# Ledger of designs, part 19: VH-VL binders against Flagellar assembly factor FliW (fliW)

Target 1, 154 residues: Flagellar assembly factor FliW (fliW), of Carboxydothermus hydrogenoformans (q3adg3)
Amino acid sequence: MFILRLFSPAFGEIEADESQIFSFPEGLPGFSHLKKFLLIRHRDNSPFFFLIAIDEPEIYFILIEPSRLLADYHVELSCEQQGLLHLSEETPVLSLNIVRIPPEAKEMIINLKAPVVFNLQEKIARQIILDADYPVRYPIPLSKVKEKADAGTK
Short names: E, the ipSAE of ESMFold2; O, the ipSAE of OpenDDE; V2, 0.75 times the mean of E and O plus 0.25 times the DockQ between their complexes.

## First folded at step 11 (VH-VL; framework fv_sonavibart)

Design y1 (from x1 with heavy chain Y32N; at its last look DockQ between E and O 0.84; V2 from the best seeds 0.65)
Fold by OpenDDE, look of step 11:
Structure y1 (fold): chain C 154 residues (1-154), chain A 126 residues (1-126), chain B 103 residues (1-103)
Amino acid sequence: as target 1 above (154 residues)
Amino acid sequence: QVQLQQSGPGLVKPSQTLSLTCAISGDSVSSNEAAWNWIRQSPSRGLEWLGRTYYRSKWYNDYAESVKSRITINPDTSKNQFSLQLNSVTPEDTAVYYCARDIYEWGNYYGAFDIWGQGTMVTVSS
Amino acid sequence: DIQMTQSPSSLSASVGDRVTITCRTSQRINSYLNWYQQKPGKAPKLLIYAASSLQSGVPSRFSGSGSGTDFTLTISSLQPEDFATYYCQQSYTFGQGTKVEIK
């Protein structure tokens, strides 16, 4: 069993297994050179995830599972986009969205236009700009999110 | 109120080095929410992105393939500015050069240039 | 290399007209499409980012739409100050520009 150990200034010492490592063949926008990321759920049943660059652990992103908050949000990929991620109808997929939580803010900002899509079978992922007309900045009250997070931990 | 102020010579001889500076006010050259770019414009080549420098826990640079072998973009944190050096210039490098900021909100890169310098006309001539 | 083609290259219009400019990319890429306005002797000005998001301070008569390889900038009612050249941009590539002239 492969165990990854890394130190992140934000998280301290982290241990993870290979099932949590994803390849980003194209990297992420602004970080094209970073090809490997660690995906960690914040807590059990939490809608929040952390995406940590393995080669540069000081770089991380906060992701959220939008289905936990937005019932009408659906990620639809084009055939070309599906191809880029080697997706088929039977492929297990996880779709998460990058969020920004400003300090002392009462709301978080979620990018609904460009989710990060994970192929859980091949362990590849990519941030995909959707064709659908979703906002790049969608505010969500933190109170709503915290309620969902707390409910999941009980 | 972010502003970019360009400076540098407008005339350069062939084979010499083109050097320009872009001074930043109202923002930091080491901001985690920005990248600092050079773009040029000419009638023959249109708008052409040349490269950028940006800080994300450390400094990064990206350069256009067309000028990669000749270009250097350096930040100066002490003066809150960044520079362009383009070596071995030819008349084809004659253009109006712009410095510009693109927006990178942590986790969100738009690749949109929202702040521009005033532009500097650079003529390469003997 | 990615090519961006704007249509038309130039157009003549009158104040109050609805103006539509198209930008087509040679291939689909995973990057946002942006629109700029440029007046003579001035730097380009960002109008629209992420295909359809209006930049702060830009009049609501400007709008962007599209996805994939086909994008559109629309001016619902042309104003005197809107006569300029418009550029689309994706990643590090700009379109050739569309000059909007007074009829």
Scores: ipSAE 0.579, ipTM 0.872, lowest interface PAE 1.0, mean pLDDT 92
Fold by ESMFold2, look of step 11:
Structure y1 (fold): chain C 154 residues (1-154), chain A 126 residues (1-126), chain B 103 residues (1-103)
Amino acid sequence: as target 1 above (154 residues)
Amino acid sequence: QVQLQQSGPGLVKPSQTLSLTCAISGDSVSSNEAAWNWIRQSPSRGLEWLGRTYYRSKWYNDYAESVKSRITINPDTSKNQFSLQLNSVTPEDTAVYYCARDIYEWGNYYGAFDIWGQGTMVTVSS
Amino acid sequence: DIQMTQSPSSLSASVGDRVTITCRTSQRINSYLNWYQQKPGKAPKLLIYAASSLQSGVPSRFSGSGSGTDFTLTISSLQPEDFATYYCQQSYTFGQGTKVEIK
């Protein structure tokens, strides 16, 4: 069902339903005041998502699903972090990473140290700084993303 | 190369307003990839963050709770500067005041201050 | 009211020594931890961000580690230019500093 319509300068008018809205109890680092976000997949079978602040739709983030690109990347949450997200073994979870594509870039830069973890059942999410020593700036060639996307469509 | 140059008076009387300015070269105060901070340092308090201003499609301000009722930080895009106004000062506001940039890139805020001004010693005394 | 405590508050060391400074927080903060060096009369200088990422232009003898509430800064072989005060910082809170002096 459609619960709201909102306007974003980057996306125009957006229609959203309950399944796309997530509560961020602590917001995001640097944006602690933004507590609710809309999660939209870029296109079917795209690894990219957009995370749009509902109260200030001018603010948005580009996210990527790393499992399709990085086989050795593991998101390991502490018991404390799992508790904050109300996670159990059966809870459906989505883990996405913030990416930046610099202007005229041939690479995208992924923050592997701090994934955004979504509890898909309770619709809460947090950006989690992992205990593992992953880099906050990990470059990947954009050509590799396109090649993996093409292979995945077949 | 980004540089921050501070200016303002070093002596302020109690109950008056402390006013400092930080001029930016090599970057823009309205950059979507930066935030502009004021931090002070004294022997009794150490390093203390006061607040910031930044532009992300519109202007935002964040202020430390300890000074929130007395502080204003304003950008000036025409001069490429940002200011600190701290009202009703007391001798406890005596400190070295720094302006500093933090990096906000690719939708991430690391909270790291990578560029600092030279510092301004401000004494609050009669 | 999160407190950050550095240990030790001061230390004496010789050139070539391995130096370790710790930073502990009263509770976990979901924010990045950063390290700074400050010399007398100068502004702080960023050394390490996000616990272990070396800032551009900082010598590789500096390293950072830790997570949760316990973090360390290590200088593998102390050089004459490393005698300074070091600060940890997380979110908008700074540690009280650790002064590294010549023995």
Scores: ipSAE 0.589, ipTM 0.839, lowest interface PAE 1.5, mean pLDDT 87
ESMFold2 (binder alone), look of step 11: mean pLDDT 90; pTM 0.934

Design y2 (from x1 with heavy chain Y32R; at its last look DockQ between E and O 0.70; V2 from the best seeds 0.72)
Fold by ESMFold2, look of step 11:
Structure y2 (fold): chain C 154 residues (1-154), chain A 126 residues (1-126), chain B 103 residues (1-103)
Amino acid sequence: as target 1 above (154 residues)
Amino acid sequence: QVQLQQSGPGLVKPSQTLSLTCAISGDSVSSREAAWNWIRQSPSRGLEWLGRTYYRSKWYNDYAESVKSRITINPDTSKNQFSLQLNSVTPEDTAVYYCARDIYEWGNYYGAFDIWGQGTMVTVSS
Amino acid sequence: DIQMTQSPSSLSASVGDRVTITCRTSQRINSYLNWYQQKPGKAPKLLIYAASSLQSGVPSRFSGSGSGTDFTLTISSLQPEDFATYYCQQSYTFGQGTKVEIK
């Protein structure tokens, strides 16, 4: 078990184990130099995650698991894309989408076109541009997110 | 509004160094939301990306393999500009040179050049 | 090397025509496809980013579509100011251009 300590201006002191650390062989777009990230769930019932750059922890991304909010959204990877992630039938996979929450906004904006896909076994991840015609800017009301979280609390 | 203004000589002799400057207004060369590129265009090679400079935790440079041994791109934060130097030029380096900004939305990098300088025609001739 | 080919290399069209330009890559690139317009003596101008997203200030008659290795720029009703050369771009590679000429 590996224990990593990080300081982030947004999150303060963070301790993590090896299960939370992912290698990004191509980095993320715009941050190709950042090859390792820490993935943290916001809390147990939250669809939100934070993806924090280990080498530059002031750099982070907000991710959301879309499945509870968008029933018709499906991540379908080509054979080539599955190969880049070392995916087989048995491989546990997590797919999350980058979101932006504008200050004072009543909605968040999701990039549905390019999920971040995590190989949970080998601890590698990539942002994958899907073949399906999804938007890169998809607004969702924050009230819809709060209603899902409140219902899931009971 | 972001604007890019290019400057530099338009005639360079073979074997000399091509030197251009791109001044930025309405944005910062040290913005963590941008990258600053040089792109050239010639009839024989079309549009050709040369390289970029950008700041995240420190300054980074990426250069096209075709010019990597001859190119330097430097930021100047005090003047809010970035430069191109291309050494040992030949007539094949004759082109219109553009500076350009990458379009970036936090976490969503599209690799699109949304703001371009006006272009500088550079002729390499003896 | 990855090859990026536009079709056609040139075309002639009339005002009001629907114009379609294609961009094909020799292999999939995990990067967004973007479209530019260039008029003589001017820098390229971004029209479409991320295959189908319209850049601010670009008329709605321009649209983009496609995925994988095949992408399309469409001008639904050609206007006089649309006679120009159009380029696709993905990562650091540009297509060779498609010249749209009047008549």
Scores: ipSAE 0.622, ipTM 0.854, lowest interface PAE 1.4, mean pLDDT 88
Fold by OpenDDE, look of step 11:
Structure y2 (fold): chain C 154 residues (1-154), chain A 126 residues (1-126), chain B 103 residues (1-103)
Amino acid sequence: as target 1 above (154 residues)
Amino acid sequence: QVQLQQSGPGLVKPSQTLSLTCAISGDSVSSREAAWNWIRQSPSRGLEWLGRTYYRSKWYNDYAESVKSRITINPDTSKNQFSLQLNSVTPEDTAVYYCARDIYEWGNYYGAFDIWGQGTMVTVSS
Amino acid sequence: DIQMTQSPSSLSASVGDRVTITCRTSQRINSYLNWYQQKPGKAPKLLIYAASSLQSGVPSRFSGSGSGTDFTLTISSLQPEDFATYYCQQSYTFGQGTKVEIK
């Protein structure tokens, strides 16, 4: 079994298996050069994830499972978008949203307009801009979050 | 508070190199939350993105296919500026040239240019 | 190559009018649509980013909407300072512009 070992300034030494590695063929917007990311859950049963750039481990994003906070939030992809991720009805999919947690902030800001969608079968992912009218900045009080992330973003 | 100040000649002869500089104040050319662009505008071609330079763990450049073979965008960290060089110019390269910054919020890249230089009219003529 | 078409290319309006400009792309792309205002002799000014988000300092009479391949910029009540050329932009491509002139 393939084991990835990397050092991230924010997380220290990280060990992960290949099942946690995802290809971003187009990278992430603003970081198009980064094509490989490590996805790790913050803690067991935590709604938070970290997406860490393998080639630049100092670059990471905090993601959240929106269903844990927003009951009415639904990710609908167009046929074209599904095609970009090689999705079918049988494809296991994970959809997470990037959040910003400023230091000493009382709220986090979640991007609901552009979730990161993971094809768990082919291990490819992409941030997708939804057609639905969702905000790019949706504030959520940290007090409403079951678990808090240990690390924040700008 | 962030400003871009352009400088360079406004007249270039055919086959020569167009050179412009964009000085940055209030931000860093090596910011991991920015990209630095050149865009030109002419009546015939409209607004045309030419390329960008940006720093992450190292320097990267993206260029428009239309000018890729002729264009170089270089950062200068010591002066906190970046430059444009366009080789082998023709009258078709006559335009107002702008430097501009991408707006980036961590996790949100909009591909929007929120800060612009004042523009430099460059005429290619013999 | 992605083609962006604005409609109309030009329009005449009066102060107080509701103005609507459309931007249509030839195909869907996974990039945000932005809107700019440009006055003669000046650089473009960002008005709307991410299709519908108002840039800081921009009056609330400006709004953006749309998704996919069809987007709209709306000025609810045209002001004297709003006579200018407006551009849509997605990725590295700009529309041809819409000139808003005084009637």
Scores: ipSAE 0.832, ipTM 0.925, lowest interface PAE 0.7, mean pLDDT 94
ESMFold2 (binder alone), look of step 11: mean pLDDT 89; pTM 0.932

Design y3 (from x1 with heavy chain S31D; at its last look DockQ between E and O 0.59; V2 from the best seeds 0.65)
Fold by OpenDDE, look of step 11:
Structure y3 (fold): chain C 154 residues (1-154), chain A 126 residues (1-126), chain B 103 residues (1-103)
Amino acid sequence: as target 1 above (154 residues)
Amino acid sequence: QVQLQQSGPGLVKPSQTLSLTCAISGDSVSDYEAAWNWIRQSPSRGLEWLGRTYYRSKWYNDYAESVKSRITINPDTSKNQFSLQLNSVTPEDTAVYYCARDIYEWGNYYGAFDIWGQGTMVTVSS
Amino acid sequence: DIQMTQSPSSLSASVGDRVTITCRTSQRINSYLNWYQQKPGKAPKLLIYAASSLQSGVPSRFSGSGSGTDFTLTISSLQPEDFATYYCQQSYTFGQGTKVEIK
């Protein structure tokens, strides 16, 4: 089994397997040159994830599983968007949203307009701007979150 | 309050190099949540993005394909400014040149230019 | 290359009028659409970002909507200071502009 070892200033030494590595063919907005990311869950049963750039481990994002907080939030992709991710009806998919957690903040800000969608079969992913009318900044009180992330975002 | 102040000559001869500077106040050229751009405007070509420089643990540059072979955008951290150099200019490069900031809110890149310089009219003429 | 087409290229309106400007892109891309206002001799001013989010300090009479390849800027009640040229922008491409003139 392939084991990835990297050092991130925020996380220290990280070990992961290949199942946690995802290709972003187009990178992420603002970081188009970064094509490989490591996805790790914060803790067992935590709704939070970290997305860490493999080539530049200084760069990472905090993601959250929206279904854990928002029952009425649904990610619907167009046929074109599905094509970009090579999705079919049988494709296992994970959809997460980037969050910002300012220091000493009482709320986190989640981007519901543009989730990161993962094809778990082909290990490719993309942040997708949805057609649906979702806010790019949706505040959620931290008290509503069962498990709080230890690391904040800028 | 973030402000951009442009400087540089308004007249350049054909085949010479166009050089402009954009001084930043109220923000850092090395801001992780900013990118620094040059955009020009002319009646014939409209608004045209030329390129940008930005810092994300290291410096990056993106250039428009139309000027990629001729353009250089450099940051100067000591003076908190960034510059534009456009080589081998022709009359087609005559335009009002703007420096501008686009915001990268971590996790949200809008590609929106929220702060602009005052603009510099540059005429390419013999 | 992505092309952006605004409609109309120009329009005449009166104070108090509802004004609608359309921006159509040649291709669907995964980038946000933004709107700018420009007055003569001045730099463009950001009005709307991410298709529908109002920039800080911009009056609420401005609004944006749309998705995919079709977007709209709306001024609910035109004011004297709103006579200007408006541009849509996506990624690094700008529309050709829509000039809003006084009738």
Scores: ipSAE 0.795, ipTM 0.916, lowest interface PAE 0.7, mean pLDDT 93
Fold by ESMFold2, look of step 11:
Structure y3 (fold): chain C 154 residues (1-154), chain A 126 residues (1-126), chain B 103 residues (1-103)
Amino acid sequence: as target 1 above (154 residues)
Amino acid sequence: QVQLQQSGPGLVKPSQTLSLTCAISGDSVSDYEAAWNWIRQSPSRGLEWLGRTYYRSKWYNDYAESVKSRITINPDTSKNQFSLQLNSVTPEDTAVYYCARDIYEWGNYYGAFDIWGQGTMVTVSS
Amino acid sequence: DIQMTQSPSSLSASVGDRVTITCRTSQRINSYLNWYQQKPGKAPKLLIYAASSLQSGVPSRFSGSGSGTDFTLTISSLQPEDFATYYCQQSYTFGQGTKVEIK
């Protein structure tokens, strides 16, 4: 293991190890030049994660694990998409969705159409546009998210 | 309210350089959330993306392979504009030229052109 | 090199008709599909982004659907202002257009 140290204006000094670093071969849409990201869970039992660009740490994204909130949301990748991520049935995978929380909002907006899919073994990730007819803008009340997070911590 | 206003000559002789300018109001050419594009349209080629300029920690350019050897797109932050230069034009470069902005939401880039300039008809002939 | 083919290339319809335009790509790419309307002498106008999301100010009679390599734009009840040419676009590639004309 080793310790990565970086400074982010939003998070201050961050210490992380190599297991939290993911390579994004195509970057993220709109940020194709950013190829390496640090994935950090917000706190224990939180459904939220932060994805922080290592080369430009002022740039970060908020991700959510939707399985706690959306029982009927299923990420199904085509054979080609699975190949791009080097996935087999044995590969450990994490699927997270980008969220936006508008200023002064009581709801967050989830992109259910295009999850960020992580190969936990090879430490690569990509944002994948699903074939299923999911919305790119799915609103959910923050109060519902808080209630689910609190239930998970207690 | 974002608006794009184009300017530049509508007649260019073969082998000369086509030069157009797009002025931006209501947004900044250095906006992290945007990219600034040139697209042309002709009866023979339809709508054809030519290239873009954008700022992400530094300035980047992407150019279509078909024109890559002849095209330059430059931002001008002091005038809040961006330009197109297309060298060594031929009659096949005759088209209506548009500037356009990409749609971006933080973390969600759709690759859609939501704001367009009014268009400039450029004819290449002797 | 990705090619996008719209069907039909042109059609004639009457006010009130349901109009369906398809866009087929030569291969899947990891990019959103967008739709535009263009009237003569005007710049294209974005109608739908990300296959099915309606752009602000666009009437609800317009809808989009599809995934992978096959996408559809539907006008549920054609209005006089809808006679125009429609384009699909994915990444930096545009379809050849579909002209919707008065019958």
Scores: ipSAE 0.556, ipTM 0.828, lowest interface PAE 1.7, mean pLDDT 87
ESMFold2 (binder alone), look of step 11: mean pLDDT 90; pTM 0.934

Design y4 (from x1 with heavy chain Y32N, light chain A51V; at its last look DockQ between E and O 0.84; V2 from the best seeds 0.73)
Fold by OpenDDE, look of step 11:
Structure y4 (fold): chain C 154 residues (1-154), chain A 126 residues (1-126), chain B 103 residues (1-103)
Amino acid sequence: as target 1 above (154 residues)
Amino acid sequence: QVQLQQSGPGLVKPSQTLSLTCAISGDSVSSNEAAWNWIRQSPSRGLEWLGRTYYRSKWYNDYAESVKSRITINPDTSKNQFSLQLNSVTPEDTAVYYCARDIYEWGNYYGAFDIWGQGTMVTVSS
Amino acid sequence: DIQMTQSPSSLSASVGDRVTITCRTSQRINSYLNWYQQKPGKAPKLLIYAVSSLQSGVPSRFSGSGSGTDFTLTISSLQPEDFATYYCQQSYTFGQGTKVEIK
């Protein structure tokens, strides 16, 4: 079994399985040259994930599972967008959203307009700007998130 | 309050190098939440993005394909500014040149230019 | 290369009018659509970012909408200071502009 080992200044030494590696054929906006990322769940049952650039482990993003926080949030992709990710009705899909947690902030900011969509079968992913009218900055109190994160660790 | 102040000559001879500087106040050229761009405008070509420089744990540059072979954008952290060099200019490079900031919130790139310099008219003429 | 086409290229309107400008892209891309206002002798000013988000300090009479390849800037009630040229932008490409003139 292939094990990836890398050092990230933020996380230290990381060991991961190849199943956690995803290709971003077009990179991420602002980092088009980064094509490989490691996806790690923060903790067991935590809604938080880290997306770490394999080629530049200094670069990472915090992602969150929106279904854990927002019951009415639904990700709908166009046929073209589905095609870009090689999605079919039978394709296992994970959709996560990038969050910003400012220092000493009481709330995090989640981008609901542009989730990162993962094809779990082919291990490809892309941040997709949705057609739906979602905000790019949606504030969520950290207290609500912490409760869910802590519940997952019990 | 973030401001951009441009400087440089407004007249350049053909085949010479166009050089402009953009001084930043109220923000850092090495900010992780910004990218620093050059954009020009002419009646014939409209608004045209030329390139950018930005810092994300290290320095990056992106250039427009149309000028890639001739363009250099360099940051100067000591002076908190960034420059444009465009080599081998022709009359087609005559335009108003702008420096501009685009907003990058970590994880979110909008590609929106929210702060602009005052603009510099550059004429390429013999 | 992506082409952006604004419509109309120019329009005449009166104060209080509802103005609508359209931006069409040649292909769907995964980048946000932004709108700018430019007055003569001045740099462009960001009005709308990420399709529909109002830039700080911009009046609420400005709004943006759209998806895919079709986007719209709307001025609900034109004011005297709104006579200018407007540009759409996506990624590193700008539209040709729409001049809003006084009728």
Scores: ipSAE 0.771, ipTM 0.918, lowest interface PAE 0.7, mean pLDDT 93
Fold by ESMFold2, look of step 11:
Structure y4 (fold): chain C 154 residues (1-154), chain A 126 residues (1-126), chain B 103 residues (1-103)
Amino acid sequence: as target 1 above (154 residues)
Amino acid sequence: QVQLQQSGPGLVKPSQTLSLTCAISGDSVSSNEAAWNWIRQSPSRGLEWLGRTYYRSKWYNDYAESVKSRITINPDTSKNQFSLQLNSVTPEDTAVYYCARDIYEWGNYYGAFDIWGQGTMVTVSS
Amino acid sequence: DIQMTQSPSSLSASVGDRVTITCRTSQRINSYLNWYQQKPGKAPKLLIYAVSSLQSGVPSRFSGSGSGTDFTLTISSLQPEDFATYYCQQSYTFGQGTKVEIK
């Protein structure tokens, strides 16, 4: 088990093992130089995750697991996209969406068009632009997020 | 409102260095939600991206492979500008040169150039 | 090397016509497709970003669609100010342009 220690201005001191580290072979769009990220769930039963750049931990992204909020949202990858992620039928996969929470906002903005897809076996990930006609800026009230999270935990 | 204003000479001799400047108003060259690009256009090649500079926690540059050995793009935070220098020019570098902004929103990179400078016609001729 | 081919390369149309321009890439690119309008002597102007999102200030007669390697720009009712050259763009690659001229 490898213990990685990071300091992030947003999160303070962080310790993680190698199972939480993912390689992004082409980085993220707009951050092509950032090739390794740490994935942390916000807390138990939270739909939120943080994706923290290991080489520049002041850079991070907020991710959400959409299944708790959006019943009709489906991530369907082409054969070519599956190949880029080394996916087969048995490969464990996690799909999360980047969110932006503007300052003083009562809502979040989800990019439903381009989930970040994680190959949990090989520890690689990529942001994939879906063929489906999903919006890149999908607003959702934070009150609805809290409502769904609370209902799911009880 | 964000505006880009270009300046620089329109005539450059072969083998010399083409040098252009793009002044930014209404935004900061060090904005972590933007990147600052140079794009050129000629009848024979059409629109061709050359490179960009941007700040995220430090300064980064990306350059097109076709010009990578000859190009430099530098920000100037004190003047809120960014520059293009293209060394060893030939007549094939004759084009209209544009500076352009693309925008990022923490993980949302559209790859779109939403603000363009007015363009500078640069002729490379003896 | 990614090639982007627009169809048609030029067209002639009348005010009020529905105009459709297609953009085809040589392979799938993991980047958004965007559309620009350019008039002579002017810089390109962003119309559509992320396939179908209308840029601020662009009239709703413009729309975009498509996925994979095939994308379209539609002008539902052509106006006099719409006679221009239109470009698709994905990543750092631009199409060759489609010139829309008055019939």
Scores: ipSAE 0.617, ipTM 0.847, lowest interface PAE 1.5, mean pLDDT 88
ESMFold2 (binder alone), look of step 11: mean pLDDT 90; pTM 0.938

